# VH-VL binders against DNA-3-methyladenine glycosylase 1 (mag1): the designs that were tried, part 3

Target 1, 206 residues: DNA-3-methyladenine glycosylase 1 (mag1), of Schizosaccharomyces pombe (q92383)
Amino acid sequence: TKAEIHLSGLDENWKRLVKLVGNYRPNRSMEKKEPYEELIRAVASQQLHSKAANAIFNRFKSISNNGQFPTPEEIRDMDFEIMRACGFSARKIDSLKSIAEATISGLIPTKEEAERLSNEELIERLTQIKGIGRWTVEMLLIFSLNRDDVMPADDLSIRNGYRYLHRLPKIPTKMYVLKHSEICAPFRTAAAWYLWKTSKLADYTK

## First folded at step 13 (VH-VL)

Design H04 (from G04 with heavy chain D107Y, light chain N31D K54Q)
Fold by OpenDDE, look of step 13:
Structure H04 (fold): chain C 206 residues (1-206), chain A 123 residues (1-123), chain B 111 residues (1-111)
Amino acid sequence: as target 1 above (206 residues)
Amino acid sequence: QVQLVQSGAEVKKPGASVKVSCKASGYTFTSYDINWVRQATGQGLEWMGWMNPNSGETGYAQKFQGRVTMTRNTSISTAYMELSSLRSEDTAVYYCARGEYDFWSGYYGMDVWGQGTTVTVSS
Amino acid sequence: QSVLTQPPSVSAAPGQKVTISCSGSSSNIGDDYVSWYQQLPGTAPKLLIYDNNQRPSGIPDRFSGSKSGTSATLGITGLQTGDEADYYCGTWDDSYSAGWVFGGGTKLTVL
């Protein structure tokens, strides 16, 4: 792919990493999911094993009477105890409620509108919502909007990825990641993917 | 090389508990899940649950909820599976298996297996 | 009884091709990647296929995997006597009680 070619051409470290990991296989969403749904998924996934998060998310989805993902209005009006029973923490429930309200007010755009907004515009817009940080929006950009040039620099796995890539004695800062990942543009999402994969390599050490 | 080595065979009475160990080597222990799968003689594979060695998080199959406990000791790269209130039906070979999760694709799978531990429950 | 359905047995002569089917639903095969495992008699299972169609290192290209809809298929070409084993499909199930699920297993006999 163009991304692989670009990254492999950056330097010997990237070339080696791309070779070790293999082909870039992005998860491209074929379904039209609304941004508020993806944000809820991202919130659910915070600080949890992803499969555990998925279980919570799936229980949440099953609450819907029509088998569809709960509407923002349904989430707004949903009983706290029901959400707790799904496995959400109180903090996450507050975030979900905020997401619902923000969607109803139009602050969180529709899928169609989101597709017309830049990464920076979406980050600026959505981080106004309580419980939604830059990382959460970046997850939306990557997994829902299929943006190719996103580097989640705050992500611990990404930072550890650069520790591995550059053979650093300590985990680098967010700023380090941002600086050194500029050359990965316009394929920073792919770069992030490879960086995340470093923890799976045989010679990886914490 | 990546390897999972399990503890030896166990013989237990009904109502007792059994704790099987699984020692990992050749990879970063905390970077992969440990799954437990059992197989009764002449029967198929039955998934019991997963454990994340990094966080200690677990997920159990509904059938074993309340009876199974999966733990780990990261200092020695060892996972444990304890099954309580043993019944004759729990007689099986128990396997630990390394689980890989891909955050970006959502992929989950088991790629390396232990040699198995035979647990016999009989009066 | 198994969440994923496999034929109990398949057989073929050496050199022939066999396929093993694995049928599931939208909450498992439909939404997640399928893995295939080979279990030789008296041994632990071995990963044959992951990500629906990917082969781990050391697995011959005689083994192939595919997925369509809520079903998956394992293909074995150039059948060898050493391929006689039980084969299991597996995937993650996203139902209310989420977890890994196996097929019932298929016994492959080489005639």
Scores: ipSAE 0.565, ipTM 0.865, lowest interface PAE 1.0, mean pLDDT 93
Fold by ESMFold2, fold request of step 18:
Structure H04 (fold): chain C 206 residues (1-206), chain A 123 residues (1-123), chain B 111 residues (1-111)
Amino acid sequence: as target 1 above (206 residues)
Amino acid sequence: QVQLVQSGAEVKKPGASVKVSCKASGYTFTSYDINWVRQATGQGLEWMGWMNPNSGETGYAQKFQGRVTMTRNTSISTAYMELSSLRSEDTAVYYCARGEYDFWSGYYGMDVWGQGTTVTVSS
Amino acid sequence: QSVLTQPPSVSAAPGQKVTISCSGSSSNIGDDYVSWYQQLPGTAPKLLIYDNNQRPSGIPDRFSGSKSGTSATLGITGLQTGDEADYYCGTWDDSYSAGWVFGGGTKLTVL
């Protein structure tokens, strides 16, 4: 792909990483979903391992009798204990309710509307929602809106990815990631994916 | 060598339960999911569920919810699938298969399969 | 009855080319990576193609995969009698009953 070619051409470290990890193949399951659905998936994932979060999210998807993801109105009116049974904490349930209300009011755009907004506009707008930080909006940008140039520099796995890539003695700061990922533009989303995948390499050490 | 080796064939009566084992070798058992897939004679593949050996967490196909239990014993790298309230239509070959999921990549195909366990349910 | 639709059978002579289609929906093939599995007579399924079009080590390049929209295709060139098998497409379905779904299988006969 263009992203793999670009990253492989940056330097020997990136060339090695792209070769070791293999083809860029991001999770596309949310590509056609409405923004509130991805925000809920990202909330489920906050401070949880991928598999535990995925189980919660899949149970949530399955509570509807009509085979469709719960609507914002259904979530607004959903019994607390139903959401607890999926595995959401009380705090995350509050976030889901806030996402539902924000979707009904139009603060959270539809996918069609979101496609016309910049990354910056979406981050500034959506971080106003209780329980929704920059990382959560960056997940929306990457996985639902398919934005090619997003670097979640706060993400610990991505920061640790630069530790691996540059053979650093300690996990570098957010600012280190922001600075050194500039050369990855306009494919910083693919760069983030490769950096995250360093946790899967055989010679990776935490 | 990455390998999944399953327990032997079983014959059961309707209403009974069956428990099939799947022993993993050649890889870190807790690093990958185990899927269970069945195949009735002359029919296609039917996914039953996944189990995370590290946490013991499961996700079952809706059709089997309430009848299937997937477990493991990590000290012997072995996964188990138990199907209760057996019916004649549960007669099939049952496979375990290695899978993988992560948030950034999604689902991967099932790259290693057990040899299969024939379960026959007869009156 | 299968969520993914495949032709039930296909036949071709040795040396010829065949394709096997797999039709799904936006909740499965449209959103997720497609795998193909070969099941030789009397054996367990074996991963043949992953990530839509990638071959595992040891799978010859006469096997190929592709995906367009909600459909996937397995291509086999230079057919050999050893290719006689059932072929299944599979992917994750992200609808209300989330889980792996498979096509009904395609029996390849090499005449």
Scores: ipSAE 0.750, ipTM 0.877, lowest interface PAE 0.9, mean pLDDT 91
Fold by ESMFold2, fold request of step 18:
Structure H04 (fold): chain C 206 residues (1-206), chain A 123 residues (1-123), chain B 111 residues (1-111)
Amino acid sequence: as target 1 above (206 residues)
Amino acid sequence: QVQLVQSGAEVKKPGASVKVSCKASGYTFTSYDINWVRQATGQGLEWMGWMNPNSGETGYAQKFQGRVTMTRNTSISTAYMELSSLRSEDTAVYYCARGEYDFWSGYYGMDVWGQGTTVTVSS
Amino acid sequence: QSVLTQPPSVSAAPGQKVTISCSGSSSNIGDDYVSWYQQLPGTAPKLLIYDNNQRPSGIPDRFSGSKSGTSATLGITGLQTGDEADYYCGTWDDSYSAGWVFGGGTKLTVL
């Protein structure tokens, strides 16, 4: 709730937004999971709505017959058709295979190792993996690594969040988001969450 | 204001099917999930599954996989749950309940419940 | 039997306080937000507490919730005879058979 206090104190726009959205309650289901698991969850979400992506991800984790997420070795060896049946596109399947190989090789760190790496080190290192862009690594930083100060500035929902927050006539650029979110430090992750939630507000207009 | 109104009580024989309706009002039907939960007399709550009215996507509890079908008609803001191959053990009150999930927040509790539909399965 | 464990009943006098426990696991209460539901006799369940400790509009502050590890607790102070009901905890379970799970319910009697 340090984040709510900080954001509410920034200006009247943020005070109103925090009040309208309510308590900061992020998805914590991936906090104890290894980085490759969150990267796969984020890949499932690329270019898809939350609920459709969640359905694909749930089918994927159900491939294991004991409720455990598939291991990198299991993913490396998994039949293409099994992954297609979950609903992954061919491009996303290539990304999942790349994530598995990169995890086995150590390019994708363990959670313990990742906790000692900076956001910038992780972004630089992991965006070299096929199908893994900055946004996907930012999801890892936020949801698995619990980093408090991450702003996914090119996320369309985040950009629309600033359109709502500042009552802009058009969706602002990523640079606008980067500049105006500086005051949200060191709680830019919570700021991103609130901005993303603006689409749920009754007076939201696209 | 926000309301879920269910169809009336049903009496069925073993082996038949039942289809319960749940009409939403006071909110944008396609913006929230619909869960189905049942409660046998003197028993607790048992989750049956969820349905996304926007996409039609569903997730069924394993116990009901193969016997339950959850659908909707968005033009009349109505969700449906059909349970086939009924047994006497399926005698219960069936509830629809509004739910929500998103990537950034995860799952929310069921904030609006229908009044319940009693289904009696007897020979 | 229920995935989440609740005591079958609790009781206390008007004006007193009571707590109702809900015990689960790392795949449900440990990782997900807990909600509590009140079911008055002959009625549908009603959301009483969400997100572990938040009250919907219209729920008085004598109802409270908390979560610690894999357990959750509903607290009720200033008991009234109108509080006699069944109380259920519920949460999402991320295990192989993923879905909503509920406790078996706790009958509250106000003597």
Scores: ipSAE 0.744, ipTM 0.874, lowest interface PAE 0.9, mean pLDDT 91
Fold by OpenDDE, fold request of step 18:
Structure H04 (fold): chain C 206 residues (1-206), chain A 123 residues (1-123), chain B 111 residues (1-111)
Amino acid sequence: as target 1 above (206 residues)
Amino acid sequence: QVQLVQSGAEVKKPGASVKVSCKASGYTFTSYDINWVRQATGQGLEWMGWMNPNSGETGYAQKFQGRVTMTRNTSISTAYMELSSLRSEDTAVYYCARGEYDFWSGYYGMDVWGQGTTVTVSS
Amino acid sequence: QSVLTQPPSVSAAPGQKVTISCSGSSSNIGDDYVSWYQQLPGTAPKLLIYDNNQRPSGIPDRFSGSKSGTSATLGITGLQTGDEADYYCGTWDDSYSAGWVFGGGTKLTVL
């Protein structure tokens, strides 16, 4: 892919990483979902194993009787105990409520509108919502809007990826990641994928 | 070489508990899950649950909820599975297996297995 | 009863091709990746196929996997005596009680 070619050509470290990991296969979903749905998924995934988060998310999805994802209005009016029973923490429940309200007010755009907004615009707009940080928006950008040039620098796996890539004695800061990942543009999403994969490599160490 | 080495055979009485260990080597212990799967004699494979060594998170099959506890000691790259209130039906070979997960694709799968631990429950 | 359905047994002569089916639903095979495991008599299971159709290192290309809809298939060509074993399909189930699920297993006999 163009991303693989670009990353392999950056320097010897990236060349090695791309070679070790192999082909770029993110297998991102092509399903079109509204931004508020993906944000809720992202919130569910915060500080949790992917499968644990998915279980919570799926239980949440199943609450509605019509087989559809709960509407913002339904989420707004949903009982705390129901959400808690799905496995959400109190903090995350607050975030979900905020997401619902923000969607109703129009702060969170529709899918159609979101597609017309830049990464930076979406980050600036959506991080105003309680419980929504840059990382959460970046998840939306990557998994819902299929943006190719996103570097989740706050992600611990990404930072550890750079620790591996640059053979650093300590985990680098998000600023370090942001600075050194600039050369990965316009394929920073692919770069992030490779960085995430570093923990699976045979020579990876904590 | 990636290896999972399990503890030896156990013989227990009904109502007792058993704790099986699984020592990992050849890879970063915290980068993969540990799954536990059992197999009764002449029967198929039965998934019991998963444990993430990094966070300590677990997910258990509904059948074993309340009776199984999966833990780990990261300093020695060892996972543990404890099953309580043992019954004769719990007689089986118990396997630990390395679980790979992919945050991006949603992939999950077991790729390396321990040699198995025979647990016999008899009065 | 296993969540995934496999034929209890299959048989063929050396050199022939066999296929083992694995049937599930939308919440498991339909949504997730399928793995296949080989279990030789008296041994622990071994990963044979992952991600529907990928072979781990060391697995010969005689083994193949495919997935379509809510079903998966394991193919074995050039059957050898050493292939006599139990074969299990498995995948993640995204149902309310999320977790890994296995098929009931298929006994392959080489005639």
Scores: ipSAE 0.838, ipTM 0.924, lowest interface PAE 0.7, mean pLDDT 95

Design H04 (from G04 with heavy chain D107Y, light chain N31D K54Q)
Fold by ESMFold2, look of step 13:
Formats: sequence, structure tokens, C-alpha cells
Structure H04 (fold): chain C 206 residues (1-206), chain A 123 residues (1-123), chain B 111 residues (1-111)
Amino acid sequence: as target 1 above (206 residues)
Amino acid sequence: QVQLVQSGAEVKKPGASVKVSCKASGYTFTSYDINWVRQATGQGLEWMGWMNPNSGETGYAQKFQGRVTMTRNTSISTAYMELSSLRSEDTAVYYCARGEYDFWSGYYGMDVWGQGTTVTVSS
Amino acid sequence: QSVLTQPPSVSAAPGQKVTISCSGSSSNIGDDYVSWYQQLPGTAPKLLIYDNNQRPSGIPDRFSGSKSGTSATLGITGLQTGDEADYYCGTWDDSYSAGWVFGGGTKLTVL
């Protein structure tokens, strides 16, 4: 890809990381989904290991027996115990209800509307929603809206990715990540993907 | 070397249950999902479900809901698949296969397969 | 009735090439990475291609994969009699009954 070529050309650290991790292969399963669906997937993932979060999200998708993701109206009216049975915490259930209400009211845009909004506009607008922080909106930007230049700089795995990349003695701050990822533009989403993958490398040390 | 070794062939009567084991070696058992896939004679591959050995979490294919249970014993790096209320249509070779998922990349292909366990259901 | 559609058989002479198709939908091949599996007679399936077009270590470059839209293709050149096998495509399906889906398999005969 253009992103792999760009990143490999930045310096020897990035060249090595791209070679060790391999092909850029982002999760594309949400790229045609409505924003509220990805926001729910991201909420499921908050403070959980990927496999546990995925199990919760797949159980939630399966509540409807017609092959359709639950509608905002269905989620608004959904019994608490049904969502608990999927594995959502009470706090996450509150967030799902808030996402549903915000979708019905139009605060959460349709995908078509969202494609016309900037990253900054979406972050400012959607972080008003209970349980939806900047990271959750960044997941929407990356996975549903296919934005190429998003860096979730406060993400622990991303910050540890820079610790690995630059051989730092301690986990760096979000400001370090923001500064040093500037050279990755306009492909900071791919850079984030590679940084996230560092924890899977054989020579990774916490 | 990375390997999945399954239990031996089973012959069962209709209505019985069967439990197939899958012992992992050469890698960290809890780091990968175990999938179960079956194949009737002269037929294609049919996915039955996945199991996360670290948490014990499972996801079953709709066709097998209510009849299948996938478990593990992490102390001996062994996964299990139990199929109940057997019928002649369940006669097949049952495979375990190693898989992976992560949030940023999605699903990976099944890179290591067991040798298969033949289960025959006959009266 | 497999979710992914493959031709039931293909054949060619030693040294020739074949292409095996795999047709799916937006909820599987369209959204997810495709893998291909080789099953030699009497053996378990073996990963042949992953991530649409990548070869595991030990798979020669005469095996290739590609994906376009909701379809995937396995290419095999320089056919050898040892290539006689069943070939399956597989991917994750995100629809109603989420899970792994496979094609019905393609029997390759080297004549």
C-alpha cells in the first residue's frame, strides 16, 4: 500500500517495524456499517481484551434473528437483562442506551452524514454522549469512516508501541506520541495499527 | 513443533453423546482460539464453533446450538468438543483447528489443524 | 449448500495452470480476509493461502491468491500430480449466523 511504502521510508525504526509485523491488514468488517454500530463495538471493547469484547459484540449482534444489527429503537426498548446476558456491564448498558437515543435524535449521524463531517467535528459532537470518549470516536473514524490519518495518542497500546519503536525506558506520554507521529501523516491510521501490533512481536518487553 | 493431536475414533449409537479431545503442543495454548470443524464422508467442511482457551468463552454455529459444548483444561493444554443427541447425520470426521482474532485486524485463517477424529453413528 | 460457491471440480495436465473461484457476499468475502486450504486425500486440511494472497512458509510461489469485491481466486501453475486434492476457500461471515464459512470445495484432478 501507499501507507506501507510511506511508513517504511520514514526511518530504520519504522522500516524494521513494518517488516516484522508484515502486511497492513486492518479490520474492515465495519467500514460499511452505520456509526452507532461501530460506537457499540468500541464500547464493548473498552477495558477488555479483544477476544472477550468480540464475544460480547457477537452475542449482541445475534439478538435479532433476521440478520440485521439491532435498530436504535430496538436498543432503546431492550430489556436490561438481555444486554447483561451478552456480557455488557451496567455502565456499558447505559452507554448503549445513550447511543440509541442519540441516534434516534440525530446527534449521532448516519454514515452518509458522517462522511461530510471532519474528524474534529465528530469528536466534539459525539463525546457529549455518556460513555463515549475521544478513543471511542477515534474507533468510529478508523473502522467505520475509513479515515486514513487518525492517531489515538492516549491509547495504552499505541503509547507502548512507541516505547518499543524508539526503545524508550518507560511508556511515553500522549504528547510524545502526537509529536513523533507527525511524520506518519497522512497515514497515521496505518501507523496506529502497526504500533498496536508491537505487543505481539517476539522481542516486545513491557 | 506446533501440533494439535486428537483422540481416537468413536462408534456411537443414535441418541448418545461423544466427546473429542484435542491436545496442543509447541505453543502457548491460551493464546489462540480453538475451532471445531467437521466433514461428513464426501462432503465439505462445516464449522461448528470456536472456544477461547484462556477465558473458556465460546461461540457456536446456529446449527449446533443446544447440542454442542466446547471446553478445555488449560493444565494439560487440551480442548474438548462434546456433541449430544447423536444421529446418523453426525457421522463425520471432526477436526480441531487453531485460529485468532483481534480488534484491529479481525479474523485470521486457521493455520494448524488436528489429524481428525472419525465419529460413526450407527445402530 | 455452502455459503461460498466454488466449482465442484477442475482438471488440467501436469505443467499446466488452473484457477479456482470462490464467490461470496458483502458479509463475508467483501468484508473479511480469505484463506485457502488444501486437503490431500485422507488427510486434514492445510492452510495454503492466508490474508487473500499470502503464502505460509513452505508453500511454493506457484500457488497464488487474489480477491476482488465479493469473489476470491486461487491460482496454481506448474501443476504436479501431488497437487491432486480438494481445495476450500474460507472466511468469516458477519451476517445473522456469524461464524466461519467455507466453500463447498473443488476437486483438482491432474490428468
Scores: ipSAE 0.684, ipTM 0.849, lowest interface PAE 1.3, mean pLDDT 91
Fold by OpenDDE, fold request of step 18:
Structure H04 (fold): chain C 206 residues (1-206), chain A 123 residues (1-123), chain B 111 residues (1-111)
Amino acid sequence: as target 1 above (206 residues)
Amino acid sequence: QVQLVQSGAEVKKPGASVKVSCKASGYTFTSYDINWVRQATGQGLEWMGWMNPNSGETGYAQKFQGRVTMTRNTSISTAYMELSSLRSEDTAVYYCARGEYDFWSGYYGMDVWGQGTTVTVSS
Amino acid sequence: QSVLTQPPSVSAAPGQKVTISCSGSSSNIGDDYVSWYQQLPGTAPKLLIYDNNQRPSGIPDRFSGSKSGTSATLGITGLQTGDEADYYCGTWDDSYSAGWVFGGGTKLTVL
């Protein structure tokens, strides 16, 4: 792919990483979901194992008997105990309520509107919402809007990826990742994928 | 070489508890889950649960909720599975298996298995 | 009894092709990737196929996997005596009680 060619051509470290990991296979979902749904998924995933988060999210999706994802209005008015029973923490429940309100007010755009906004515009707009940081928006960009040039620099797996890539004695800072990942443009999403994969490599050390 | 080495065979009385260990080598212990799967003689594979060595998070099959505890000691790359209130039906070979998860695709699977630990529950 | 359904047994002569089916539902095979495991007599299971159709290193191309809808299939060509074993499909189930699920297993006999 173009991404593989670009990354392999950056330097010997990237060339080696691409070779070790192999073909770029993100297998991102192509399902059309509204941004508020994806943000809720991302919130559920915060500081949890992905399968644990998915279980919580799936229980939440199944609250309605009609098989539809809860509407923003339904979420706004949903009982705390119901959300807690799905497995959400009190903090995350507050975030879900904020997401619902922000969607109702139009702060969180529809899928159609989001597709017309830049990464930076969406980050600036959505991080105003309680419980939604840059990382959460970046997950939306990558997995819902299929943006190819996103680097989740604050992600611990990504930072450890650069520790591996550059053979650093300590985990680098977010700023380090942002600086050194600029050359990965316009394929920073693919770069992030490879960086995440580093922890799976045989010679990886924590 | 990636390897999971389990503790030796156990013989227990009904009502007792058993704790099986699984030592990992050849990879970063905290980068993969540990799953536990058992198999009674002449029967199929039965999934018991998963444990993430990095966070200590666990997920258990509903059948074993309240009776199983999965833990780890990261300093020695060892996972543990404790099953309490043992019954004769718990007699089986117990396997630990490395769990792979792909954050991007949602893939989950077990790619490396221990040699198995025979647990016999008898009066 | 198993969440995933496999035929109890299949058989064929050396050199022939066999297929093993695995049927599930939308909450498991329909939504997640399928793995296949080989278990030789008296041994631990071994991964044969992952991601529906990918082979780990060391697995010959005689083994293949496919998925369609809520069903998966393991194919074995050029059957060898050493292929006689139990075969299990498995995947993640996204139901309320989320977790890994196995098929009931298929005993392959080489005639």
Scores: ipSAE 0.825, ipTM 0.920, lowest interface PAE 0.7, mean pLDDT 95

## First folded at step 15 (VH-VL; from H02 with heavy chain D33Y N35H, light chain K54Q)

Design J01
Fold by ESMFold2, look of step 16:
Structure J01 (fold): chain C 206 residues (1-206), chain A 123 residues (1-123), chain B 111 residues (1-111)
Amino acid sequence: as target 1 above (206 residues)
Amino acid sequence: QVQLVQSGAEVKKPGASVKVSCKASGYTFTSYYIHWVRQATGQGLEWMGWMNPNSGETGYAQKFQGRVTMTRNTSISTAYMELSSLRSEDTAVYYCARGEYDFWSGYYGMDVWGQGTTVTVSS
Amino acid sequence: QSVLTQPPSVSAAPGQKVTISCSGSSSNIGNDYVSWYQQLPGTAPKLLIYDNNQRPSGIPDRFSGSKSGTSATLGITGLQTGDEADYYCGTWDDSYSAGWVFGGGTKLTVL
C-alpha cells in the first residue's frame, strides 16, 4: 500500500517494524456499521484486553432475535441486568445508555451524515457525551469511518509502541507521540496500527 | 515447530459422550483461540465453535449449543472438546485448529490444524 | 445449507488453469478476510491462502487468491496431479450468531 511504502521509507526503525509486522491489514468488520455500533464496541474495549472485550461485544450483538444489532431504542429500553450479563460494568452500561439516547436525538450521526463531517467536528461534538472520550471517538474515526490520518496518541499501547520503536527507557508522553508521528502523515492510522502491533512481537517487553 | 496433536480414535454408542484432546506446542497456548471443526465422511467442513484458552470463554455454533463443551488446561497447553448425546450422524473426523483475533486486525484464518480424531458412533 | 457457496467440482488437464469461486454476503466475505484451505485425500486441511490473497511460506505462486465485493476466488495455474484435492473457502460471519463459516468445498480433479 501507499501507507506501507511511506512508513517503511521514514527511517530504519520504521522499515524494520513494517517488515517484522508484515502487511497492513486493519479490522474492516465495522466499516459498514452505524457509528453507534462502533462506539459501543469501543466502550466494551475500554481498559480491557481485545479478546475479553470481543466476547462482551459478541454477547451483546447476539441478544437481538432478528439477526440485527440492537437498535438505539432497544438499548434505551434494555434491562440493566441483561447488559450486565453480557459482561459490561455499570459505568459502561451508563455509557451504552448515553450512546442510545444521543443516537435517538441525532447528536450521534448516522454513518451517511458522519461521512460528511471532519475528524475535528466529530471529536468536538461526540466527546460531550457521558463516557465518550477522545480515544473512543478516534476508534469510530478509524474503524467505522476509515479515516487514514488518525493518531490515538493517548493510547497506552501506542505510546508503548513508540517506546519499542525508539528503544526509549520509559513510556513516552502523549506529546512525544504527537510530535514524532508528524512524519507519518497522511497515514497516521496505519502508523497507529503498526505501533499497536508491537505488543505482538517476540522481542517486545512491557 | 508450531503443532497441534490430537487424541486417538474413539468408538461410541448413541447417547454417550466423547471428549477429544488437542495438545499445543511451539507457541504461547493462551495467545490464540482454538477452533473445533468436524467433517463427516464425504462431507465438507463444519465449524463447531471456538475457545479462548486464556479465559476459558467460548463461542459455539448454534447447531451444537447445549451438546458441546470446550475447555482447556493451560498447565499442559491442552484444549478439549466434549460432545454429548451422540447420534450416528455425529460420526466424523474432529479437528482442532488455531486462530487469532485482535481489536485492530479482526479475525484471522486457521493457520495450524491438528491431525484429526475419528469418532465413530454406532450401535 | 452452506453459508458460502462453492461449485461442487472443477476439472482441468495438467498445465491448465482453474478458478474456484466462493460466494457469500456482506456479513461474511464483504466484511472480513477470506482464507482458503487445501485438503489432500486422507489428510487434515492446510492453510493455502490467507488475508484474501496472501500465501503462507512454502505455497508456490501458482496459487493465488482474490476478493471482490461478496465473492472470493482461488486461482491455480500450471495445474499438477498433486493439486487434486478438496478446496474450502472460509471467513468470519458477523451476523446474529457470529462464528466461522466454510464453503461447501470444491473437488478438483486433474485429468
Scores: ipSAE 0.810, ipTM 0.901, lowest interface PAE 0.7, mean pLDDT 92
Fold by OpenDDE, look of step 16:
Structure J01 (fold): chain C 206 residues (1-206), chain A 123 residues (1-123), chain B 111 residues (1-111)
Amino acid sequence: as target 1 above (206 residues)
Amino acid sequence: QVQLVQSGAEVKKPGASVKVSCKASGYTFTSYYIHWVRQATGQGLEWMGWMNPNSGETGYAQKFQGRVTMTRNTSISTAYMELSSLRSEDTAVYYCARGEYDFWSGYYGMDVWGQGTTVTVSS
Amino acid sequence: QSVLTQPPSVSAAPGQKVTISCSGSSSNIGNDYVSWYQQLPGTAPKLLIYDNNQRPSGIPDRFSGSKSGTSATLGITGLQTGDEADYYCGTWDDSYSAGWVFGGGTKLTVL
């Protein structure tokens, strides 16, 4: 792919990483989902193993009135105890409520509208919502909107990825990641994918 | 009921092409990857590639690069696998299978299989 | 020949326990979830285990899966005559020629 070629050509570190990991295989959602659904998924996934997050999310989906993902209105009006029973923490419930309200007000755009907004616009717009940080929006950009040029610099795995990539004695800062990932443009999402894979390499050390 | 129904058996000459169809029903066709897997008589399963019914994007095993084409018609929830330049070693049962849903689902595997299509290549 | 290595055959009497091993590498089993497939004679494969140790609906709990490092294991307790089949492990391989990979298959014979 163009992304692989670009990254492999950046320097010897990237060339080695791409070679070790192999072909770029992005995990992308095939299901059309509205941004508020993906944001809820992202919030559910925070500080949890992916399997645990998915279990919670699936339970949440199953409590809808019409068998579909709960509407923003349904979420707004949903009983706290029902949400707790799904496995959400109180903090996450607050975030979900905020996401619902923001969607109803139009702050969170429809998928159609979101597709017309830049990464920066979406980040600026969506981080106004309680519990939604830059990282959460970046996950939306990557996995829902299929944006090719996103580097989640706040992600601990990404930072550790750079620790591996550059053979650093300590985990680098967000700023370090931002600075050194600039050359990965316009394929920073692919770069992030490879960095996420570093922890699975045979010579990876914590 | 979720199911994949494949087209009937094919007999082809060496050098010819074969196109196998796989019709999906009982679920949203565009939400799951379609994989193609073949099995020669008395042999194991061999993965050929995947197709994203939503976008049409494909990934082929290196062995079949340049020789296989995977497509779909979303209006009739049908996937197709075409294999060209057939040779005797292409004689096998060809399966379509529903693959993983998406990154967030965490479901990895082929959970629904077609009944198989026998393709025989002989002079 | 297969990327994932399985024993070609295993056998046991009814009621006994059998295990089928699946050995890979860091680019496949070490890197992704493993699934197992049962293929009865003359039929299409059937998903038996996914995500290393999860059973689809309809699969009895006498079937189990586990994964450690670059190896996976399928366990079958209370063996029945109907379990006689070929079993395949599979997963995604992230090597340069990335794609789905299967084991060579294991023929289970019920004595």
Scores: ipSAE 0.023, ipTM 0.558, lowest interface PAE 7.4, mean pLDDT 90

